# Ledger of designs, part 11: VH-VL binders against Protein TIC 22, chloroplastic (TIC22)

Target 1, 202 residues: Protein TIC 22, chloroplastic (TIC22), of Pisum sativum (Garden pea) (Lathyrus oleraceus) (q9zst9)
Amino acid sequence: ATLTPNHVAKSLAGTSVYTVSNSDNEFVLMSDAEGAKSIGLLCFRQEDAEAFLAQVRSRKKEFRGGAKVVPITLDQVYMLKVEGIAFRFLPDPVQIKNALELRAANRGSFDGVPVFQSDLLVVKKKNKRYCPVYFSKEDLEYELSKVSRSSKGVGVSQHIMVGSFEDVLKKMELSEKSSGWEDLVFIPPGKKHSQHMQEVIA
Short names: E, the ipSAE of ESMFold2; O, the ipSAE of OpenDDE; V2, 0.75 times the mean of E and O plus 0.25 times the DockQ between their complexes.

## First folded at step 8 (VH-VL; framework fv_ustekinumab)

Design k37 (from k31 with light chain S93T; at its last look DockQ between E and O 0.41; V2 from the best seeds 0.00; counts 0 for: pae E 3.4 > 2)
Fold by OpenDDE, look of step 8:
Structure k37 (fold): chain C 202 residues (1-202), chain A 120 residues (1-120), chain B 107 residues (1-107)
Amino acid sequence: as target 1 above (202 residues)
Amino acid sequence: EVQLVQSGAEVKKPGESLKISCKGSGYSFTDYWLGWVRQMPGKGLDWIGIIYPGDSNTRYSPSFQGQVTMSVDKSITTAYLQWNSLKASDTAMYYCARRGLWFGDLFDYWGQGTLVTVSS
Amino acid sequence: DIQMTQSPSSLSASVGDRVTITCRASQGISSWLAWYQQKPEKAPKSLIYYASQLQSGVPSRFSGSGSGTDFTLTISSLQPEDFATYYCQQYNTYPRTFGQGTKLEIK
């Protein structure tokens, strides 16, 4: 059996993203590249959502008076996805840069939303393993500095793994019990590890 | 230090049974999947399957399903690969390897290999 | 099952050369691809995971790229110890599958 939607949603709890809604509190949807499917845009930065709102207002007169940026948590987003609503994430450019730097050899683009993980930050409580996954490299590095004797910089980077949020999410959805993917806990940007872990484990 | 140590080379005849071993050390044995890979002489790597020592859950390649059996004795941190009836075609090097976690879901540590020779 | 196809099957090169090996998956595997190095009469060694990330202790002259179906392993400047057989492996789905291997020989 694969992970339940509720389990996946729980792992995503606490992380806020931003989207644009109309006066009726409905998500503003855009057509995909193929024009066949409507997709909601989600931004990890409020400023990116504001920029998107400005674009929407410029292109669609019906949204000029009532459209607004609204926050929504990733667990809520995931549940909407389960219900059939499609979303596209706009990643933080800073984190894209961080991800590309970690890959070192490839100066190409990074597809998706970067997420960062380190085995050094894995914790066990009541014989259950928890693996924190960060949306911010800086947040992860901060936590590593507390547990690692390694010097800042190159030494710390050796313990950081990077992937795309989209890939991780798919893996979770397809993974079975004891695969390890059930252990993931996504840490909201700016949230202290200890605080969030207590909230999620409780 | 993570280490996987496999049992010694085996010389068998067709029809005989065989059980080779892989002992893990330097890590939590029950928290990592352990896999087996076959390499026939002069050939590439064949994924046999993986076993989770924590609950003995297994995943086999369809090509090896019913042909071999994976098992573990977690009390001595040892994994096993066994045949009930060997064939000449089973002649190969067999490696055990630890499967990493999450982004590192590859075989990150390998045993030294066990050579199995089956001949009449 | 996902089929992994490497190219070329064999390659001759000299020390200092830039070498590229490709791996193609029969279907999309995102970035769930690993590269291994195997020297004669030795067990394989992991080099790269998640298509482009170096395993601990692996020299920086090794690099991986690609996503989806097409992947590349690159050695920027070949060293004497790099002559070996290289394998790609997908770990997107089960069963896991290896490429047929690429033997890198001294010219």
Scores: ipSAE 0.880, ipTM 0.937, lowest interface PAE 0.6, mean pLDDT 93
Fold by ESMFold2, look of step 8:
Structure k37 (fold): chain C 202 residues (1-202), chain A 120 residues (1-120), chain B 107 residues (1-107)
Amino acid sequence: as target 1 above (202 residues)
Amino acid sequence: EVQLVQSGAEVKKPGESLKISCKGSGYSFTDYWLGWVRQMPGKGLDWIGIIYPGDSNTRYSPSFQGQVTMSVDKSITTAYLQWNSLKASDTAMYYCARRGLWFGDLFDYWGQGTLVTVSS
Amino acid sequence: DIQMTQSPSSLSASVGDRVTITCRASQGISSWLAWYQQKPEKAPKSLIYYASQLQSGVPSRFSGSGSGTDFTLTISSLQPEDFATYYCQQYNTYPRTFGQGTKLEIK
């Protein structure tokens, strides 16, 4: 009755993250602080993955000639996670700042990857309603300005809800059929929801 | 227009059975979970549980597990809350409510309530 | 089960006052927290979802904040129609649980 991993993965289609692979196209893993686990690092910004590559090369001479930054889509990452591979995300720092600003109370860090949603965005396709969820607050603000005249300028954030990507994934995995959690579609950074919906909901 | 219309007030004696109803209209009844909430006189809200009309899947609060039964007749878009043997402590207002979607996965529409009085 | 504790149990305030009601969860619930308003002899009404998001049609004088275990409902300028009992509810895990309520009396 819960949503299948394939359904959750399809909701994530088109969003790329970046990691470092060795010359054998194997992901470079890092140890946690205690050295007990090997964890793949997935960066939302390519430049952060390039910084990680530089660190890898400085530590291990064997990677200097063959290691590279590679993209991987979040639907592929999700299926690897389902199969038991552990990953840690490095979010875009701009989106962390955006998330902290929306949550005016209780200063602190935002744990996890921010995602943004507004109930003012109703996307209808084939007589079904879909709710787009964004990795970029700026992309959502742009779409809100097109849908609602009152969503321009500094007031637009009043219509934006932020949550943790990890929270949303856990809820999707535990959700029943027709719960509404199957209506979520994640929108890649820099992509318009209309274009993305045409690609994934045909 | 989403509406939840509950059955009328009930006056019962301890040991009697009772089944109260909640009829949903104005939405796809089988597409949303429906929940029950108890409010004892002068007291707060107690979450009883939720039922999915599509397959009758249920989740109960542990304090209500085995004390009441939720059920659905989807052909008439109606949910039920049922007791086999009422106690005086079952005297309360009972609400049905529709569960919303995802970030709003809380009760977004409420019935008017059914007052159940159990007294000898 | 996650216990939700509201404070205060009741309070009195005048029209125009800023009112603050708190809710504490016995364990972390992220932002999966709702606020409801219940007027006498009426069913509860949803005010706030996901800790801080205002339900459609709810006046902008209402706001919510908090994450984790500590949450706040604020009415920035109290109006006569705000006389009611307010409940928080966590929806992080099952069973869902309500706070015990805060009765707001208008002087």
Scores: ipSAE 0.209, ipTM 0.608, lowest interface PAE 3.4, mean pLDDT 82
ESMFold2 (binder alone), look of step 8: mean pLDDT 91; pTM 0.919

Design k38 (from k31 with heavy chain L101M; at its last look DockQ between E and O 0.60; V2 from the best seeds 0.00; counts 0 for: pae E 3.1 > 2)
Fold by ESMFold2, look of step 8:
Structure k38 (fold): chain C 202 residues (1-202), chain A 120 residues (1-120), chain B 107 residues (1-107)
Amino acid sequence: as target 1 above (202 residues)
Amino acid sequence: EVQLVQSGAEVKKPGESLKISCKGSGYSFTDYWLGWVRQMPGKGLDWIGIIYPGDSNTRYSPSFQGQVTMSVDKSITTAYLQWNSLKASDTAMYYCARRGMWFGDLFDYWGQGTLVTVSS
Amino acid sequence: DIQMTQSPSSLSASVGDRVTITCRASQGISSWLAWYQQKPEKAPKSLIYYASQLQSGVPSRFSGSGSGTDFTLTISSLQPEDFATYYCQQYNSYPRTFGQGTKLEIK
């Protein structure tokens, strides 16, 4: 049996992204590149959503009075996507740069939202293993410096792996229980894994 | 430093039992799945399966299900691969390997291998 | 089971050559593809994870590319220590499966 959508959503709890809503608290949708499909924009940085709001207001009079930036958590986004709602992420540019630097021998682009993980950071809580997966490489580097003196400094990046958030979600959907993929927990930017796990682990 | 040290080469006859070992050190043994890979003489790599030392949960390749048994003694950080009745076709090099996590959900550290020879 | 087919099965090259090895999956595996190097009488060593990401300590002359069903390992300037057999492995689904290997011989 594969992991349920509810399980995947729970692994995403607590991470906020930002979008624009209208005065009726409905998400503002964009046309895709061809103008055929409406897609919600989800920004990892609030300032990018504010820039989007400003752009929407300058082009569309109907949004000037009541449109606003609103947070939405990734677990809520995931459940909406499972139910057929389409979204596109706008990643944090710093994290795209971090991902590209880990691919220095391969100078291609990075498609999708970067997420970072280290095998030096495995957390046990209530007899269950968790692997924290970070949206911020800097947060992971900080935690690695605390738990492993041998990886401190220039050596920290040698223990960091990167992948696409979208590919990880798809992989989790296809994975069976006891595969190890049930152990993922995503850590919001700016949070310590211990604080986050205390808040979200029952 | 992560190390996996396997037991020595074995020469056996068909029908005999065998248990080979893989001792892990330099990491938290119960936090990582451990896998076994077969390499027949002059051939490629065959994925046998993985075991989680924390709870002994296992997953076998369908072609090896029922043919071998994986087990763990976590008190001595050692994994085992076991046959109850060897066949000549079991002649191969057997590697244990640590499975990394998620993006590295592949074998990141390997033992030196155990050569098993089964012949009359 | 997902079948992995490598090409070529064997090749010879000179120091300094650019070498390309391909791997094809029988069905889509996204980017969940690893490359291993195995020298004679030694255990395999992981080189690349997630199709294109170098493992720590792997020389920058190695690179990987591809997604879906078609993947490539490239060595930009072959060194004497690079003679080995190279294996791809999918880790999209269980059971994990390896390609049959590509033996790279240095002239």
Scores: ipSAE 0.446, ipTM 0.764, lowest interface PAE 3.1, mean pLDDT 84
Fold by OpenDDE, look of step 8:
Formats: structure tokens, sequence, C-alpha cells
Structure k38 (fold): chain C 202 residues (1-202), chain A 120 residues (1-120), chain B 107 residues (1-107)
């Protein structure tokens, strides 16, 4: 059995992303590369959404008056996805840079939204395991500094794993019980680990 | 330090039964999946399957389903691979390996291997 | 099952050479790919996970790249201890599957 949509959504709770809506509070959708499917753009930074809004206003006169940037949480986004709405995420460029640095490989591109994880931050409560996944490398490093005896920098980075949010979601959707993917909890950027974990576990 | 120590080399005849072992130490044995890999002489690696010691859940390769049985004894942090009736074609090196979690879902630690020789 | 095909099956190189090994998956596996090194009469050793991330303790001369179906392992400057057989493995789906291996020999 795979994880239920509700389980996946719960793991995503609390993280806000930003999109553009029209005067009727409807998401502004873009055509995909093939022009066959409408896709909503979601930004992890409000400023990126603002830039997107500016572009929309410049290209589509009908949106010049009532279009606005609106926040939406990832759990809500995921539920909309389940209902058939397609979204594309625009990642934080800073986190893309962080992800590329961790790969220690040739300069290249990172596909998707980077997420960061460390086994050192895995917690157990009531015989249940929770693995926090961070959208911000800096947030993860901050937490690692509290639990790890390793020096900041190279030492800390050795304990950080990086993946794409999109890949992780797919794994969660296809995962079976006891696979470990059910243990994931996504930590909102800027939110304290302890606070969010308490909210999610409660 | 994470260690996987396997039982010694086996010399058997066709039709005999065999159970080889892999003892884990240096980590929470029940929290990590443990896998088995076959390597025939001079050949590549064959994924046999994995077992979760926490609940004995198993996943077999279709090629090995019904051919071998994976099991664990949590009390002594030991995993087993067994044959009910060996064939000459079972002659190979058998490795146990720990499966990492999430992004690191690869075999991160390996046993030293158990050589199984089946000959008449 | 997902088939993993490595290229070449074998190659000869000298110390200091740049070496590239390719692995192709029969279907998309995202970045769920690992590389292993195996020396004669030894157990395999994990090198790279998630296509491009180095396992702890692995020298920086090793690197991985690729996503989807095509992946590459690169050794920037071959060292004497690098002569071995290398395997790719997908862990996108079950059953897990290995490439047939690439034997790197001294020229």
Amino acid sequence: as target 1 above (202 residues)
Amino acid sequence: EVQLVQSGAEVKKPGESLKISCKGSGYSFTDYWLGWVRQMPGKGLDWIGIIYPGDSNTRYSPSFQGQVTMSVDKSITTAYLQWNSLKASDTAMYYCARRGMWFGDLFDYWGQGTLVTVSS
Amino acid sequence: DIQMTQSPSSLSASVGDRVTITCRASQGISSWLAWYQQKPEKAPKSLIYYASQLQSGVPSRFSGSGSGTDFTLTISSLQPEDFATYYCQQYNSYPRTFGQGTKLEIK
C-alpha cells in the first residue's frame, strides 16, 4: 500500500509558497511547453512571485487591475494537485546554489526544488520515526550545529543529503509501508525544527 | 562503527539445504533494511532482495522469488539467507548489505561475503 | 524490470587519466542511481548516491552526473587504487537492478 494523499499533505503542512491570482481569486495558469496543459506557477519566494506578477501584467492586459500575489501552503497545493491541477515550482536560487555546492560535481543545473536532509536530525517519538526535510540548507545547518560535534563547514556538509522536492514527492506517493518515506516531515523555511515537529506530531 | 559480518564459506552438494548468516553491529539493526546480493564467479552483481528486521517484511527479486528465503533474528541482530535445495547454479559469492534511508537508499555498508560452492 | 546498461564493459587507462563510465536505464529513474566500486576478492564499496552525491570518505576525484536515463561516473585523475570494477544501480523501483559492470584496468 502506498501513502495516502492525506498523509503526504500532512507532511507538507505549514510551508507557504506564492502564486498569482486574478481578481476572482483564481490562479493564473500558464501553458506548458507543449501548449496543451495549463500549469500554475508556485514560487518559494514572494519576490519571485512579484516578478511573475509583473510579467503577467505586462503580457496580459486583463490582469493589470486585479491580479495579486497570494500565499498558499504546500499541503493545499498538493490537495489541488490530487484534484487534477498541475503546478510548477520555481525554486529559490540560493537553495539551487546550495544544492549544487553539495553535489561536489561539475557545474551544472539542478532540476527541481532542492530539499535537504540529515540522518542526524531524525527523531523518534512514541516509537515513531520522523525525518525532517528542509527547504533551506541554512536551516538544516543551524539544527545540525545543535546536535553535531562537527565543526561548521565541511564537517557539517558531510552529513547533509540533497534531493529534489519533486523526486521526493514521487517516492512518497509510490512508497510502501516501512519504506521510510512515510517518516518525512517538511520543515518550512525559517521555522524552528522543534516548533514545527511539535505541531506536526500533535 | 557499522559492521556486517557474514558466516564462513560453504561447500555443499546439490539437493542439500543451507542457511548463511549476516550479523549486524554498530547501528540500530531493526531500523534499516538489509539486502542480499549474489555474485556468480567472474560475473556481476545480482540483487536478490531486502528484508526489514523490524517486522520481517521482505521484497524479493522475481528471479529469486521462491528460490531463497530471507529471515532475521532480531535478538542477535542477524539476518539469514537460506536454500531448501541447493543447485550447482547457486555457486556464488553472497553479500549482505545495509540499505540506507531516503536519499541514501543505496547499499552503504557491505558484509565481507560468503562463498557458497555447490558441486557433486 | 529496469535494465541498467553500462558502457564500456571494460577499458584500459593510465594513472592520471580522466576516465568516464556511462550507465543507461531502460526507463526514467530520476536521480535514484548509485555507483559502486569493487576490487578483486573484495566486497563492493559505495561511491555515489542520488546520481551525483559522494558517499562519505570517497575522494573528490570521483564525480557523478546525469538524471532520467543517462548517467556518468567520472574519475578526474585516475589513481593506482582506482583500478577496479564499477557498477551502477538504480533504486527508483523494485526490483533494484545493477549494471553489468565496467572493469577498469591498467594500461
Scores: ipSAE 0.871, ipTM 0.936, lowest interface PAE 0.6, mean pLDDT 93
ESMFold2 (binder alone), look of step 8: mean pLDDT 91; pTM 0.922

Design k39 (from k31 with heavy chain L101I; at its last look DockQ between E and O 0.57; V2 from the best seeds 0.67)
Fold by OpenDDE, look of step 8:
Structure k39 (fold): chain C 202 residues (1-202), chain A 120 residues (1-120), chain B 107 residues (1-107)
Amino acid sequence: as target 1 above (202 residues)
Amino acid sequence: EVQLVQSGAEVKKPGESLKISCKGSGYSFTDYWLGWVRQMPGKGLDWIGIIYPGDSNTRYSPSFQGQVTMSVDKSITTAYLQWNSLKASDTAMYYCARRGIWFGDLFDYWGQGTLVTVSS
Amino acid sequence: DIQMTQSPSSLSASVGDRVTITCRASQGISSWLAWYQQKPEKAPKSLIYYASQLQSGVPSRFSGSGSGTDFTLTISSLQPEDFATYYCQQYNSYPRTFGQGTKLEIK
């Protein structure tokens, strides 16, 4: 059995992303590369959404008066996805940079939204395992500094694994019992680990 | 330190049964999947399957389904691979390996291997 | 099943050389790809996971790249201890599958 949509949504709770809505509070959709499907753009930074809004206003006169940037949580976004709405995420460029640095590979591109995790931050409560996944490398490093004896820098980076949010979601959706993917908890950027874990586990 | 120690080399005849072992130490045995890989002489690696010691859940390669049986004894942190009736074609090196979790869902630690020779 | 095809099956190189090994998947596997090194009469050793991330303790001369169906393992400057057989493995779906291997020999 795969994870239920509700389980996946719960793991995503608390993380805000930003999109553009029209005067009727409807998401502004853009055509995909093929022009066949409408996709909503979601930004992890408000400033990126603002930039997107500016573009929308410049291209579509009908949106000049009533369009605005609105926050939405990832759990809500995921539920909309389940209902058939397609979204594309615009990642934080800083986190893209962080992800690329961790890959120790040649300079390249990172596809998707980077997410970071460390086995050192895995917690157990009532015989249940929880693996925090971070959207911010800096947030993860901050938590690692509290539990790890390793020096900041190279030592800490050795304990950080990086993946794409999109890949992780797919794995969660296709995961079976005891696969481990059911253990993931996404930590909102800027939120304390202990606080969020308590909220999600409660 | 994570270690996987496998049982010694086996010399068998066709039709005989065999059970080889892999003992894990240095980690929570019940929290990680454990896999088996076959390597025939001079050949590549063949994924046999994986078993979760926590609940004995198993996943077999279709090629090995019904040919071998994976099991575990949690009390002694040991995994087993067994044949009910060996064939000459079963002659190979057999490795146990720990499967990592999440992004590291690869075989991160390996046993030293158990050589199984089946000949008449 | 997802088929993994490595290229070349074997190659000869000298110490100090840049070496590239390719792995192709029969279908998209995102970045769920691992590389292993196996020396004669030894168990395989994990090198790279998630296509491009080095396993702990692996020298920085090793690197991985690619996503989707095409992947590459690169050794920037070959060292004597690097002569071995290398395997790619997908862990996108079950059953897990290995490439046929690439034997790296000394020239």
Scores: ipSAE 0.850, ipTM 0.931, lowest interface PAE 0.6, mean pLDDT 92
Fold by ESMFold2, look of step 8:
Structure k39 (fold): chain C 202 residues (1-202), chain A 120 residues (1-120), chain B 107 residues (1-107)
Amino acid sequence: as target 1 above (202 residues)
Amino acid sequence: EVQLVQSGAEVKKPGESLKISCKGSGYSFTDYWLGWVRQMPGKGLDWIGIIYPGDSNTRYSPSFQGQVTMSVDKSITTAYLQWNSLKASDTAMYYCARRGIWFGDLFDYWGQGTLVTVSS
Amino acid sequence: DIQMTQSPSSLSASVGDRVTITCRASQGISSWLAWYQQKPEKAPKSLIYYASQLQSGVPSRFSGSGSGTDFTLTISSLQPEDFATYYCQQYNSYPRTFGQGTKLEIK
């Protein structure tokens, strides 16, 4: 009745994050704050993964020559999480700032990886509805600038909603088929929704 | 602008049938779920259910399942709430509302309401 | 079904007061919670989505907070136009459910 893990993973196709692998081609794990679990770090920016690699190399000799930053797609990450491997995301700090700006002067932290959407962007392909969700607010704003007539003074940011990627994934896992959540597609940073739809749907 | 315009007030007797309407405009009618909410006199809001105009798929609150029927005519962008046999306890204000998407998957736009009065 | 319980059922306050209204879910709903305002003889209006996000055009004196099971709507400086009944609604699960409402009266 609920969406399968494989269905959820397919909605994540095309988006990469970055982690560090050791010389044995295994992901480098961290202890959590309490030291109870080993957690893999997944960075939305490659430069953050490179900084983590430098830290790993400086601490332990066994990682020096063979450790490297490796891309991994979010659908692969999701399937590894289903198999019981724990990961923690390091979001793009620009997107955290974007999320906090939409919350105005609430001064709260943003919990999780921000994702952005607009109800002005509903895409039809082969008579099926798709609703894109963006990892980059700037990419969404670009698309909105093409469809919005700001002649009446309505700003594009007023049509943007933000929430947690982790909450969206949990909601998809709990959703029944035909609830609408199977129509969700994630748009990688730097991609137009039309380009991504052509690659994923076809 | 998104607008939901509902049919006018109804005065009915128990046992009669009734079909009230909600016409949507200013948005792609078939791309958004549309819901119905009951408010009995002096009471709070009761979620009746939602219908997807694109394929007429429905979800009802268990307390309304079998009590009322939702339907859509997408050619005229109109949703309906229908009773085959009204009861006095059906006396209430009935709102239609559009369900948004993802983080806005709440009721973002509401109709003005249709007052239904069922009395002898 | 997820039950939503609001507190208080009614509240009286003066213009300029800070007002808080609470909403409790019978089970965890993450942040999938909305707040609505309904003035007498009018349809409800959406104020807050995703527990803490302000709807476009809603004055900044309104704010929402909470996650999981406990949520709060706050009006930082009450205005005459704010007297109304306020409802929370969870949209984590079907059926959607509303709180019973909180009537805010300006004294």
Scores: ipSAE 0.558, ipTM 0.808, lowest interface PAE 2.0, mean pLDDT 84
ESMFold2 (binder alone), look of step 8: mean pLDDT 91; pTM 0.923

## First folded at step 9 (VH-VL; framework fv_ustekinumab)

Design k40 (from k31 with heavy chain L101Y; at its last look DockQ between E and O 0.65; V2 from the best seeds 0.00; counts 0 for: pae E 3.3 > 2)
Fold by OpenDDE, look of step 9:
Structure k40 (fold): chain C 202 residues (1-202), chain A 120 residues (1-120), chain B 107 residues (1-107)
Amino acid sequence: as target 1 above (202 residues)
Amino acid sequence: EVQLVQSGAEVKKPGESLKISCKGSGYSFTDYWLGWVRQMPGKGLDWIGIIYPGDSNTRYSPSFQGQVTMSVDKSITTAYLQWNSLKASDTAMYYCARRGYWFGDLFDYWGQGTLVTVSS
Amino acid sequence: DIQMTQSPSSLSASVGDRVTITCRASQGISSWLAWYQQKPEKAPKSLIYYASQLQSGVPSRFSGSGSGTDFTLTISSLQPEDFATYYCQQYNSYPRTFGQGTKLEIK
């Protein structure tokens, strides 16, 4: 059996992203690259959403009044996705840079929203495994510094794995029992690991 | 240190049964999937399947489904691959390997291999 | 099943050379691609996971790139110990499948 949408949503709880809504609290949609579909833009940084708002106001007169940046949690976003609403995530460029630095010599480009994970931060409680996944490399490194005597730098980086959030979600959706993907807990940026894990496990 | 130690080489005749072993150590045996890979002489790697020692859940390659059986004995942290009736075509090196998780869902640690020779 | 096709099947190179091996998947596998190295009479060793991330202890001269269907393993400066057979493996779907291998020989 694959993971239920509710399970996936629960793993995403607490992480906020930002989008633009109109005066009716409807998401402002943008055309996809092909111009065929309208998709919602979700930003991991508020400033990116603000920039998007400015663009919307400049291009669409109907949104000059009442349009605003609004936060929405990833679990909510995911449920909307389940309902058929398409979204595109705009990643934090700092995290893109971090992701590229963790890659081997051929850095290239990074597609999607980077997420970071380390086996050293996997915890077990009541015979259940939990693997925290971070949207911020810095947050992960901070936690690693607590469990490892290794100094910051190359020594810590070797324990950090990076992937795209989009790929991870897809794997979770297709995962079966004991695959490990059910163990993932996404840590909101800037939130203490211990606090969030307690909230999710409870 | 994670280690997978496999049983010794086997020389068998067609029609005979065989059970080879892979003992894991240095990690939680029941928390990691363990896989088997076949390598025929001078050939590439063939994914046989994986088994989860925690509950003995298995996934077989369609090519190997019904041809071999994977099992585990958790008490001695040992996995097994067995044939009920060997064929000459089963002659190969057989590797056990631990499967990682998530982004590292690959075979991260390997046994030294067990050579199985089937000849009349 | 997802078919993995490596190119070339074999190649000869000299120490210090830049070597590139490609792997193509019959369908999109995102970045769920691993590379292994196998020396004669030895078990395979994992080199790269998630298309471009080095396993612990793997020299930095190894690198991986690609996503979707086309992937590349690169050795920036070939060392004597790098002569071996290399395999790609997808872990996007079951069954997992390997490429046919690329034998890297000394020129």
Scores: ipSAE 0.879, ipTM 0.939, lowest interface PAE 0.6, mean pLDDT 93
Fold by ESMFold2, look of step 9:
Structure k40 (fold): chain C 202 residues (1-202), chain A 120 residues (1-120), chain B 107 residues (1-107)
Amino acid sequence: as target 1 above (202 residues)
Amino acid sequence: EVQLVQSGAEVKKPGESLKISCKGSGYSFTDYWLGWVRQMPGKGLDWIGIIYPGDSNTRYSPSFQGQVTMSVDKSITTAYLQWNSLKASDTAMYYCARRGYWFGDLFDYWGQGTLVTVSS
Amino acid sequence: DIQMTQSPSSLSASVGDRVTITCRASQGISSWLAWYQQKPEKAPKSLIYYASQLQSGVPSRFSGSGSGTDFTLTISSLQPEDFATYYCQQYNSYPRTFGQGTKLEIK
């Protein structure tokens, strides 16, 4: 059996993104480039959502008095996606830069939201293995510096792998419990993995 | 550092049994899946399957299901590939390889290979 | 099973050439594709994971691109030590499957 949507959503606990809502607490939607459907914009940085709000207000008078930036957690976003609601993420540009530096031999763009992982970080708690996946490369680097003093400073990035958050979620949805993909836990930006694991695993 | 050392070459007759080994060192043997790959002479690579040494959970390619058995002895950090009745078509080089985690969910370290020759 | 088809099956090139090897999946695999190099008489060596990410210690002249069904391995300036057979492998689904290989011969 594949992993349930509730299992995937729980792996995302604690991470917030930001969007714009109207006065009725409905997401402000925009059309894709082709005008085929409406999508919500989800920003990993609050200031990007504030910039989007300002843009919306300057272009559409009906939003000037009522629209606001609101937080939404990634587990809530995931459940809305399961319900068929379309979203587009605006990643933290620092993390896009981090991802592109890890793909330097390829001069292409990074498609999707970067997430970072190291096989040097396996968390064992209550006789169960967890594999932390980070939204912040800097947070992962901090944790790696604690695991090996020889990795502190130079060479830390040699142990860091990057992938697309969207691809990882899809892979989890398609994976069976015996695959190892059930062990993933996503670490919010700015949070120590030990604190987060204590809060979500307990 | 990470090393996978396989048992030596084997020459066998059809119908005989065989168990070849792959000893892992330099890493936490029970934390990584370990896989087997076949390469017939002059041919490409065939994925046989993977085994998790922590609990002996296995996943086989349908082409190899029931044809070969993977097992581990985690006390000596050793994986095995076993036939109970060899065929001439089993003649090949057999590699063990360690599977990395998620984004490196591929074989990152390989053993030197074990040549198995099955002939009348 | 997801079938992986490599092209060409064999390629001859000179030192310094730009070399391109392609790999096509029978169905979408996102970016869950790896490239391996196998030199004569040696075990395979991983080069690239997640379609485009260089494995640690792999020279920067190697690069990968593509997503979905069509993937490319590129060597920007061929060196004598690059004589080998190259395999793609999908790791999107079980069973894992390899391409049939591309033998790169240095002229």
Scores: ipSAE 0.413, ipTM 0.743, lowest interface PAE 3.3, mean pLDDT 84
ESMFold2 (binder alone), look of step 9: mean pLDDT 91; pTM 0.921

